# Miniprotein binders against Uncharacterized protein slr1840: the designs that were tried, part 1

No score or structure here was measured in a lab: all are predicted.

Target 1, 371 residues: Uncharacterized protein slr1840, of Synechocystis sp. (p73408)
Amino acid sequence: MRQILIAPDSFKGTLSAGEVCQIALDVLAPEFDCVAHPLADGGEGTLEAIANNLDGQWQTVRVQGPLPDQTVDACYLWLPQEETAVIEMARASGLPLVPVGEHNPEIATSYGTGELITHAARRGAKQIQLAIGGSATNDAGLGLLMALGWQFLDSQGQSVGWGGQALGKVAEIIPPVLNAFPQVTVLCDVTNPFYGANGAAQVYAPQKGADPAMVQRLDQGLRHFARVVREFDGFEINFPRAGAAGGMGGGVAWALETKIESGFTAIAKLTQLEQAMAGCDLVITGEGCFDHQSPQGKVVGGVLELAKKINKPAIIVAGQCQLSQTVLPNVLKIFSLVGPDMPLEKALQHPQTALKKRLVQVKQYLIQSQN
Positions, changes and structure headers below are counted from each chain's first letter, unless a header gives other numbers.
F, E and O are the ipSAE of ESMFold2-Fast, ESMFold2 and OpenDDE, as the mean of both directions, binder to target and target to binder. V2 is 0.75 times the mean of E and O plus 0.25 times the DockQ between their complexes.
[cut] stands for letters that were removed.
Atom coordinates printed by the task and the answers are left out, and those that the model quotes come from them; centres of patches stay.

## First folded at step 1 (miniprotein)

Design fx1
Amino acid sequence: SKVTITVEITVDSPEEAKKLAEEIKKLAEELAKKLGVKVEIEVEVRGNTVRITITIEGSPEDVEKFLEELKKLIEELAKKYGAKVEVKIEIE
ESMFold2 (binder alone), alone request of step 1: mean pLDDT 78; pTM 0.728

Design fx1_f (from fx1 with T4R T6Y E8F K18E E42Y T53W T55L E86R K88Y)
Fold by ESMFold2-Fast, scan of step 2:
Structure fx1_f (fold): chain B 371 residues (1-371), chain A 92 residues (1-92)
Amino acid sequence: as target 1 above (371 residues)
Amino acid sequence: SKVRIYVFITVDSPEEAEKLAEEIKKLAEELAKKLGVKVEIYVEVRGNTVRIWILIEGSPEDVEKFLEELKKLIEELAKKYGAKVRVYIEIE
């Protein structure tokens, strides 16, 4: 019997990586020895993917939401054997938590994400994996740092308050008393600097509700904060990746001495993907969009490069193929959910059915190829 | 139905990239109005590369028609400019 590793990303908005794995197991397991290894890129579905690979304990904490008058019940994953907490900032400070019409990065705060970090540290975490995709914020992690005991004061000696609008008001920084603190690794797939034409505000604030005037104010705030940080301790906050999550990448690297890794790389290491793949004869991977040519941080691309490195054949099951595509030599076949026999409309309305149909074809292909 | 599109188009010069970015944004917005779909379009130029993020929301049939027309538009512009194109489509 062939051993197949099922290592997909989520089909974002339709199927979790775990659901994709379960459908694949239901179709393939009677004929093949299958191992489920759901993956993520540090965005949507990251906690679920890790929980499915490792024994984890869900922790629910009531925290500050992205809007000042909002509280949310946010979950993070505690991995006791690894002494590691996995936190998705979007669960406390994410864009999906903001009602339609209320998106505003000038007031949205990351404070709740800091409360999750505090809870994990108190639980005894030695490592924290912080996924910063899906943020509603452009506050450079200011709220998060305030939750950890940092003080940011204006020229009158008062707290600057929350939101991206607070950055331009910072005149004095008071760090908390130094304590033993977990090592934080930020999961980040973008390379944007802190400020400027390619910075956090100019590139990402529009999707968070900013109009052009707000973008200008937010960028000026980030520039001001960068200057204040440089004057405070000499740190240069304007580096590649510092712009991630409204500047949080920069803010936490400065304040918490974080490591920054691509989401896929961090998750692959944590879940021991290479070791799992080495034990199989074939890997099946996939996502809602086929994008093995995309920049770093895409799950399918990472799985394919790893499979090529250790000389394992791969099959791709994707919701929609790229208009232009390049196939690696170790890719046996690509199965698209959308095609002449499955219009986009039907795939969007019935994703589980569309995926099952393609996995039946994968099964038939594998049976025929071994004869 | 919601679909997210990321388009990266590389041309021979930064000047061509800026011109292409303006042209694409205008044509995509016109297409959205014509088909009655809700779109959020962000266009950025980095050196020789035009980066486009499009979020489309509408009925499945209108979204599908928008995608087909957009694909044709991008291919025509790529041919006109001798450009290298990468398109990623995420179906929600």
Scores: ipSAE 0.000, ipTM 0.113, lowest interface PAE 22.5, mean pLDDT 84
ESMFold2 (binder alone), alone request of step 1: mean pLDDT 81; pTM 0.778

Design fx2
Amino acid sequence: STKTKVRIEIRVSDPEKAEEVARRIEEIAKEHGLEVEVKREGDTVTITIEGDEEKVREAIEEIKKLLEELGVEYEIRVETRE
ESMFold2 (binder alone), alone request of step 1: mean pLDDT 80; pTM 0.769

Design fx2_f (from fx2 with R7Y E9F E37Y T46W T48L R77Y)
Fold by ESMFold2-Fast, scan of step 2:
Structure fx2_f (fold): chain B 371 residues (1-371), chain A 82 residues (1-82)
Amino acid sequence: as target 1 above (371 residues)
Amino acid sequence: STKTKVYIFIRVSDPEKAEEVARRIEEIAKEHGLEVYVKREGDTVWILIEGDEEKVREAIEEIKKLLEELGVEYEIYVETRE
């Protein structure tokens, strides 16, 4: 085995995917030809992972925050060679930007995310990857669309304004004239529909500050907006993933004809992971927690599926793993950071040391298995 | 050919009946040569069917008939990207 692809997720709360790659390079090179390929699932660390893979340029824009009287300096990633912008809506319209006690999805707006899209289009983007996790909003992307020139009017001919409360007031839709923007791909791992018991408001509005009465009002607003959209151009907005980010998945699919992909799939395509893997003899992947049904499992799972597809062996390095070797046919070995020689508490206190120790064991395994 | 995805959400208070419904839907999808994925969450059965648009359409009509005959509450969502 001469060439190894190091394709990990971040170890959430301890090490970035880039840091994991660097430690692996330090241990495994010079004995092996190693290529670093840090990954992400569309959540925390996504822009950093992509920037480490590609020649990325950080762009900082002052935009509307999630609250009406708030402005924020939000960063997005510009990839000049790919003519692609990567935008995380949470950096402009996210829950972490809202002070504790001020969470309110009836007033929170996605307008700032639309301003980032506008800036990226002006920068020359031909494609935009839009990660919609971590939203503070339940406005079906109305704010975002307003920033792009869409007008939504009430029965008196006045703008409906911002926030989830605006959805129930929409009586007229006026699309922008010649508002041609790049192709948008939404990165989304939830399957919730636009409205209903499993919809945006019922499932996600409580974590954004909604009480039960507000959840009911927001759901009714989404249902009303869906009816208005259907009357406008016949589009059925109530489909899987349409409920993501307070209905933004549905809103942008309708208005911008977006594609919707899993975060891992979009990142793997953008970074040409399958091609990189095909050029190597072995893949090493990992994350902080493996074999849990958490979103964090998406990267390792995706890497293993690609490795199986192109017949490449894999090694897993995970913070904690309960999964048996025998259930993963394309995996040569699983190494857990937590073990008899490294209790969880010490691994959390000294994550770089814990990972390095386990990668030394990976190195020994690789040397011994080659004869 | 264009790949069509269809999500079916079935709400059944009795988990055993939900499993039986899911099994019958899997049989219909397989008879049409379609990929089918089933996930159970509490009293809700989530089913994803993927494949050629024409074959998906044929399977969905049979599935609707089955669900109506069984008197279960359901929602069907179709996602087609061209």
Scores: ipSAE 0.000, ipTM 0.157, lowest interface PAE 19.0, mean pLDDT 83
ESMFold2 (binder alone), alone request of step 1: mean pLDDT 83; pTM 0.803

Design fx3
Fold by ESMFold2-Fast, scan of step 2:
Structure fx3 (fold): chain B 371 residues (1-371), chain A 97 residues (1-97)
Amino acid sequence: as target 1 above (371 residues)
Amino acid sequence: SKVRIVIRVSDPEKAEEVARRIEEIAKEHGLEVTVKREGDTVLIVIEGDEEKVREAIEEIKKLLEELGVEYEIYVEGMSEEELRKLAEELRKKLEES
């Protein structure tokens, strides 16, 4: 019996990676030995995908929200066998937690994300995977670091307080005494530097409620903080990815010596995707769209590179794909949900039905190719 | 670059009002719009130049937020990262509604 690994991304806007796996199992498992391995790129659906692979335990913690007078019950994922916590900062410090009309990156704090990290460390985490998409903040992770015991003081010797407005006030840095602290890996797929025209404030602060004057103040605050950090220990915080989550990428790389990885790479390592793939005869992967400068999306591209490395054939099931299978390594066939028999609008109306229809064709293809 | 946006609304009565308002926005920006109905689901398709479509998207986001309708959007001709960012922004609007 052929063994198939089902390793898809979500079909963005229509189906979660777990739902894709469930439909594939329902169609293929009667004829094949199937293993579900839902994936993500570090964005939406990441905790759910990992929980499905590693039987994770949800932890709910009451923490500081993005606004000073706000508390939030935020969940993170605990993986006991891996001694690893997976945290999405957006669940504690995310833009969706801010009421309409109150978006303000000058006051929004990442403190609650630091409280999740503290809780995970106390639970026994040796590793923390920190996904930093969806932030409400432009505070360079200062709130997060304060929750971990860091002190940032102004010229009068008082705490600078919270929010992006605090960055420009930092005159003194006092690090905490840390005992055994988990290794933090940041999941980040943006390349923006800490400050400047392509930096955190200029590119992302407007969507967090900043007007043009506020963007300029935030960028100057980031520049000031970068200079203070450089004077403190010589660290150059203005590197690619440092601008992620309002500068949190830079702040935690500096303070916690984090690793920064693409979301897919971190998730693939954590879930042992390569090992799971090695145990199978072929891989079925997929995503909703292949319409970007790279010939394939991050998850599908990563799966195909791993399959090529270990000489495993792959089948792609995509919502819509403009790529020929001749340009993709180890690809046996591409099945698009959208085609002459399934117009785009019909596939969007009934995504579960469209996917099931294509998976039935995948099943028929595999049965015919095996005989 | 040419792009296409498909907006799916499952409420047919609100979808008709949404479609009418979106057609007005599209016309103002020189874009083509098509409305298709299948059962209780209405699809609104907007096609045109990427820059014009991006301007129209901002107005459409405000409209959908104001009307409080549930929707999903699919965009052709945009990068996966741009599409993901758009989906995130639109979800924020719905959550805030």
Scores: ipSAE 0.000, ipTM 0.114, lowest interface PAE 24.5, mean pLDDT 81
ESMFold2 (binder alone), alone request of step 1: mean pLDDT 70; pTM 0.607

Design h3a
Amino acid sequence: SDEERLKEIAEKLKELLERAYEIIQKTGDYETAKKVLDEAQRLIDEAKKLAEQTGNPELIKRVEELLRKLEELIKEVEKRLS
ESMFold2 (binder alone), alone request of step 1: mean pLDDT 85; pTM 0.806

Design h3a_13 (from h3a with E8R K12L E15Y R19L E22R K34E K48E E64A R68F E71L K75W)
Fold by ESMFold2-Fast, scan of step 2:
Structure h3a_13 (fold): chain B 371 residues (1-371), chain A 82 residues (1-82)
Amino acid sequence: as target 1 above (371 residues)
Amino acid sequence: SDEERLKRIAELLKYLLELAYRIIQKTGDYETAEKVLDEAQRLIDEAEKLAEQTGNPELIKRVAELLFKLLELIWEVEKRLS
């Protein structure tokens, strides 16, 4: 019997990667030996995908929220066998935690994310996977670093405080003496630099509540902080990816000497995707791409490149994706959820039914291919 | 084992020292920080004894680093409280 690896992304807004896997198992497992391997790109559904693939324990911690005077209950995933914690900064310092009308990147702090890191270290984590998507902040990770023992002082020798407004006030940096700390890998899929026209403030601060004047002040703060860091130890913080999460990508790379990886790459390594794929005859991957203008996502693309590298055939199941006829040579067939028998509106309203219907066709295709 | 016990104590010490530093940084409450550092000081004595008993140079080094951080924070608190 052919062994099939089911390695999808979530169908964003409709089905989790775990739900996609379960539907595929229900359809295919009677005729094929199937292995579920739900994936993510470091964004929505990342903790859930990892928890479904590995034996994970949820940890809930009361931490500082993105706004001053706000506390939140934030959860992260503890993986005891891997001695690894997986933390999504958005659960402590994310845009969804800010009430409508109160979004303000000048005051929003990443301090709570640092508290999660500290809790994970105390739990016994030797490695931390830090997903930095969905931030409410433009503080270059200043709050996070403060929670880890860093001091940032103004010209009067007082703490600069929190938020993107603090960056322009930094005159002195005092690192912690304790540097024995879990290895941190940042999951980052944007390439934006720390400051400038394509930098953190100019590109992302408007969605976090910044008006044009505030964007200019925030960019000036990032430029000031970059100069202070350069004077402190010679580090050039304005590199591609440094702009992620309001400059946190740059701040933690500098202060914690973190690795920065794509979300897919980090998750694939953590879950041993290449080893799982090598043990199978075929890979089925997919995503809920319902926008005809959108190319395939990073998860599907990553799975296909890996399958090509190790000479494994692949099948794609996607929502409504106008994927080119020009695909990797190892792709056997592409199945779209949306078709003549399944209009877009119906697929969006009944995604489980739409996916199941297409997986039945995948099953029929595979049975015919064996003969 | 003594090594496992020491590693757990070292992690707790690291957490307490970081907590004291964060209290100082976030609130300026040097009196509360002093209480946290007093607890850390009690634990560091036990950690030093266990580290010597293990004969493990990496663990001895780790405990020495924690001791230096403790002394630095005590000095910072005493400077502000006196």
Scores: ipSAE 0.000, ipTM 0.097, lowest interface PAE 25.1, mean pLDDT 83
ESMFold2 (binder alone), alone request of step 1: mean pLDDT 83; pTM 0.792

Design h3a_dn (from h3a, 15 letters changed)
Fold by ESMFold2-Fast, scan of step 2:
Structure h3a_dn (fold): chain B 371 residues (1-371), chain A 82 residues (1-82)
Amino acid sequence: as target 1 above (371 residues)
Amino acid sequence: SDEERLLEIAEKLYELLERAYEIIQKTGDYETALRVLAEAWELILEALELAQQTGNPELIKYVEELLRLLEILIKRVEKRLS
């Protein structure tokens, strides 16, 4: 009996990674020994995928939202066996929490994300996985750091306050007196530097509500803060990935000495994906749309790279596929949910039915190819 | 034990760091703050040696964090005195 690892991403907008796994188990498990291993890339569905894989415990904390007068109930995932907390900054400091028309990166704060980190550390976390996608902020993580006890003072010795507007006011940095603190790993898939033409403000602030004048003020604030940090302890904050989440990548690397990993890499290590795959004969992976972007560190791309490394064959089940299997390592076949017998509209209306139909075809393919 | 001695030193180091912060923030007396930090520096070196001898990764990280914080404070105080 062949052992099959079912290691999909979510089919965004239709099925969670856990739902994909359950449908695959229902179709394949009678004939094959199947292991469910739901995955994510550090974005939507990340906490849910990890919780299903590692029996995680949800922690809900009332924290500061992205806007100064906003409080939100934000959840993070506690993994007691791993002594690890998994935090998505977007749940406390993200764009989805800001009402349409009220996006403003000059005032949006990451303070609430810092409150989640503080809660996790007090819970006993030895490691924190921090996913920084979907931010509303351009504050270089200043809010987060202030929640951890860092003080940033202006030329009059008063707190600079919150938001991207605070960066240009920093004259003095006072670090907290900390006992042993968890190792923080930032999950980041962008390479942008802290400031400049390809930096945090110029590339990402417009989607967070910044007009051109605001973008220039925010970039000057980031440049000023970089100078102050260099004067403080000699750290060069303007490196690739430092621009992630409005400069938070740089801010926390400097202040918390974080590691930075791709979302998939961090999740794969945390869930022991390579070890799970090594124990199986075949991997089935998938996502809602598979194209030229998937091999660039997304879930399907990452699974395929691991499969190639340890010489395991792979099958892809995708909602819609535009890429040929001819250029993909170790891929036996690609099954698309959308096809002549399943139009896009029907697949979107009945995603469980569409997926089940294609998994029946996967089952038939595997039985036929059993040599 | 080495571990008990290390915890005693760590507690004293935390007290000295807190005192140095208080002096800097409330009085601006950088000369006195530097004396307190110099006292902390001698203790942190002993703590680092003991932590390494225990082979306990958690204790080593704890002491390295205190050393990092102390280095930052000393550099900042020295800069204001020069």
Scores: ipSAE 0.000, ipTM 0.205, lowest interface PAE 15.5, mean pLDDT 85
ESMFold2 (binder alone), alone request of step 1: mean pLDDT 82; pTM 0.761

Design h3a_up (from h3a, 14 letters changed)
Fold by ESMFold2-Fast, scan of step 2:
Structure h3a_up (fold): chain B 371 residues (1-371), chain A 82 residues (1-82)
Amino acid sequence: as target 1 above (371 residues)
Amino acid sequence: SDEERLKEIARKLLELLERAYEIIQKTGDYETAELVLMEADYLISEARLLAYQTGNPELIKLVERLLRWLEELIKEVEKRLS
């Protein structure tokens, strides 16, 4: 009996990676030995995907939300065997936590994310994986750092306070004593620099509630903070990825000496995807790309690179694919949910049915090619 | 087209790999080099999939060469940051 690794991404907007795995198990498991290994790219569904693969413990902490006077119950994943905590900043400091009409990056704070990091460190974490997508903030991680004991003072020696508006006031930096602090790795999906036309404020502050005048003030705040950091210790904060999460990428790289990785790379290492794949005869991976404006491929591409490296054949199940002949070296076949027998509208209305139909075809293909 | 998208990604990859190499050779700032290489790592998987989908042997060879250079630079940086 053939051993198959089911290692998909979510079908964005329709099915979680776990749901994709369950449908594949239901179709394939009677004839094949299947192992579910749901994946993510560091965005939505990341903690759930990791928890599905590892012996993890959910930790719920009451922390500061993105708005002043807001408290939220935020969870992170503790992995005792790995001595690693996996934290999504959006669960404490994310845009979805802000009511419509109350988005304001001048006041939104990342302090709660810092409280999650503090809790994980006290739990005994030696490593922290910090996913920074979905932020409500443009504070360069200032709130996060304040929660870790950093002090940022204005010209009168008073705390600058919270939010993107605080960045332009910073005159003095006082670092904490952080003996035995865990190593932080940031999972980041964007390449934007700290400030400027392609920087944090100019590109992302509008979706966080900023009008044009606020965008200009926020960008000037980031530029001011960059100068103060440079004067403090010579660090150049304006680099690719530094603009992620309202400048948090830059702020934590500077203050915590973080590594920055692609989400897929970090998740693949953490879940031991290569070892799981090596134990199987074949990998089935996939993604739901139904919208031409939102190309995917990070998880599928990563799985295929890994499969090629260890000489494992792969099958791809995708929402849309125009390739009728496979020329990929280790890919046996590509199955598209959308095709002559399944129109886009029907696939979007009934995604579970569409996926099951394609997996039945995968099953028939595998039975016919069985060795 | 896939080929046009791939060529743009390949240009970005080449620039990132050249920048990382310069940082490693001239400054020894392995942390900054790692950040540049992480951006390249983010792009390489998509570039590789697109290259194979085109079926163009020259584009496939280009992307495989860029991947090999990326792997060499990552290994050097990891050795220094361990």
Scores: ipSAE 0.000, ipTM 0.210, lowest interface PAE 16.3, mean pLDDT 84
ESMFold2 (binder alone), alone request of step 1: mean pLDDT 88; pTM 0.855

Design h3b
Amino acid sequence: GSEEARKLIDEIRKLLEEAQRLAEELRKTGDPEKLREAVELIRRALELTNEVIKLAKELGDPELLERAKKLLEETEKLVEEVEKLIKEYEEK
ESMFold2 (binder alone), alone request of step 1: mean pLDDT 77; pTM 0.701

Design h3b_up (from h3b, 16 letters changed)
Amino acid sequence: GSEEARKLIREIFKLLEEALRLAEELRKTGDPEKLELAVMLIDWALSLTRLVIYLAKELGDPELLERAKKLLEYTERLVELVEKLIKQYEEK
ESMFold2 (binder alone), alone request of step 1: mean pLDDT 76; pTM 0.685

Design h3c
Amino acid sequence: DLEEQIRELLKKSEELIKQYKELTEQGRHDEAEKVLEEFKKLIEELKRLAHELGNEEIYQKAEELLKRMKEIVKELEKQLSD
ESMFold2 (binder alone), alone request of step 1: mean pLDDT 80; pTM 0.737

Design h3c_13 (from h3c with K12I E15L Q19Y E63L K67F K70L K74W)
Fold by ESMFold2-Fast, scan of step 2:
Structure h3c_13 (fold): chain B 371 residues (1-371), chain A 82 residues (1-82)
Amino acid sequence: as target 1 above (371 residues)
Amino acid sequence: DLEEQIRELLKISELLIKYYKELTEQGRHDEAEKVLEEFKKLIEELKRLAHELGNEEIYQKALELLFRMLEIVWELEKQLSD
């Protein structure tokens, strides 16, 4: 009996990584020893994927939402054995929490994300994994830092308040008293700098409700804050990845001395993916879209790189697959859900059925190659 | 009708994402940039219509489409910048 690791990402818009694993187990487990290892890239579904792999405890905290007069009940994952908290900022400070017509990065605050971090630190976390995708904010993490005890004052000695509009007002920075604080690792897959043409405001603020005039004000605020930080302690905040989550990548790297990792890398290490893969004969991975411009999606690409490193063959099951002229040396075969027997509309209407049909073909391929 | 117009704009948005990807795969970057600019204008129109209608589903779809396009753009920039 061959041992197979089922290590997929979600098929975005149709199936969770856990659902993909369950369908694969239903098809393959009678003939093969299968281990489910659902994955994520640090975006939506990350906490659920980690909880499916590790003995996690959900913590619900009532925190500040992205809007000043908003309170939300936000969950984070506590991993007691690892002494690690996994926090997804979007659950406290994310775009999905903002009502239609109220998106405004000049007022949206990351304060609630800081409250989650504070709760996790008080819980006893020695490590915090902070996923910063899906933010509603362009405040450089000012709100988050204020929740941790940082003070940002204007020229009159008053708090600058919340939102991206506060950045341009900062005249004085007062850090909190030295305390024992967990190591924070930011899960970040974008490379944008803090400010400028490819910076946080210019690239991401429009999706958060900013018109062109507001984008310019926000970018100027980020530039001002960068100068104040440089004058405060000499830190250069305008580096690749600093623009993530409205500049939060830069803000927390500066204030909390964070590590920054790709979402996949952090999740793979936390869930011991390489160890799980080493214990198997073959890996089956997949995601919703696979193409030759980006032939290796974040999760699929990471799985394939690990599999190659430890000499494990892989099979890819993708929702859609473009022709790749590049030979992938450890990939035995690629199976696409969409094909002559399964038009795109049918796959979208019946994703579980489409995936099951393709996994039956994977099973047949494996049985035939075993003989 | 307004709902028919919104449905058409959503279909065009999906087509522009696909077209942008195809153009970039063919190395036609100048044409792809024009497609991206048209896409951004269309997303702003969808957001405006969603706001006027108070329709959160349309607003969320517009944001989802924008995010999907930007993911393609960012991946391409990553590849080109080495």
Scores: ipSAE 0.000, ipTM 0.119, lowest interface PAE 22.8, mean pLDDT 83
ESMFold2 (binder alone), alone request of step 1: mean pLDDT 80; pTM 0.735

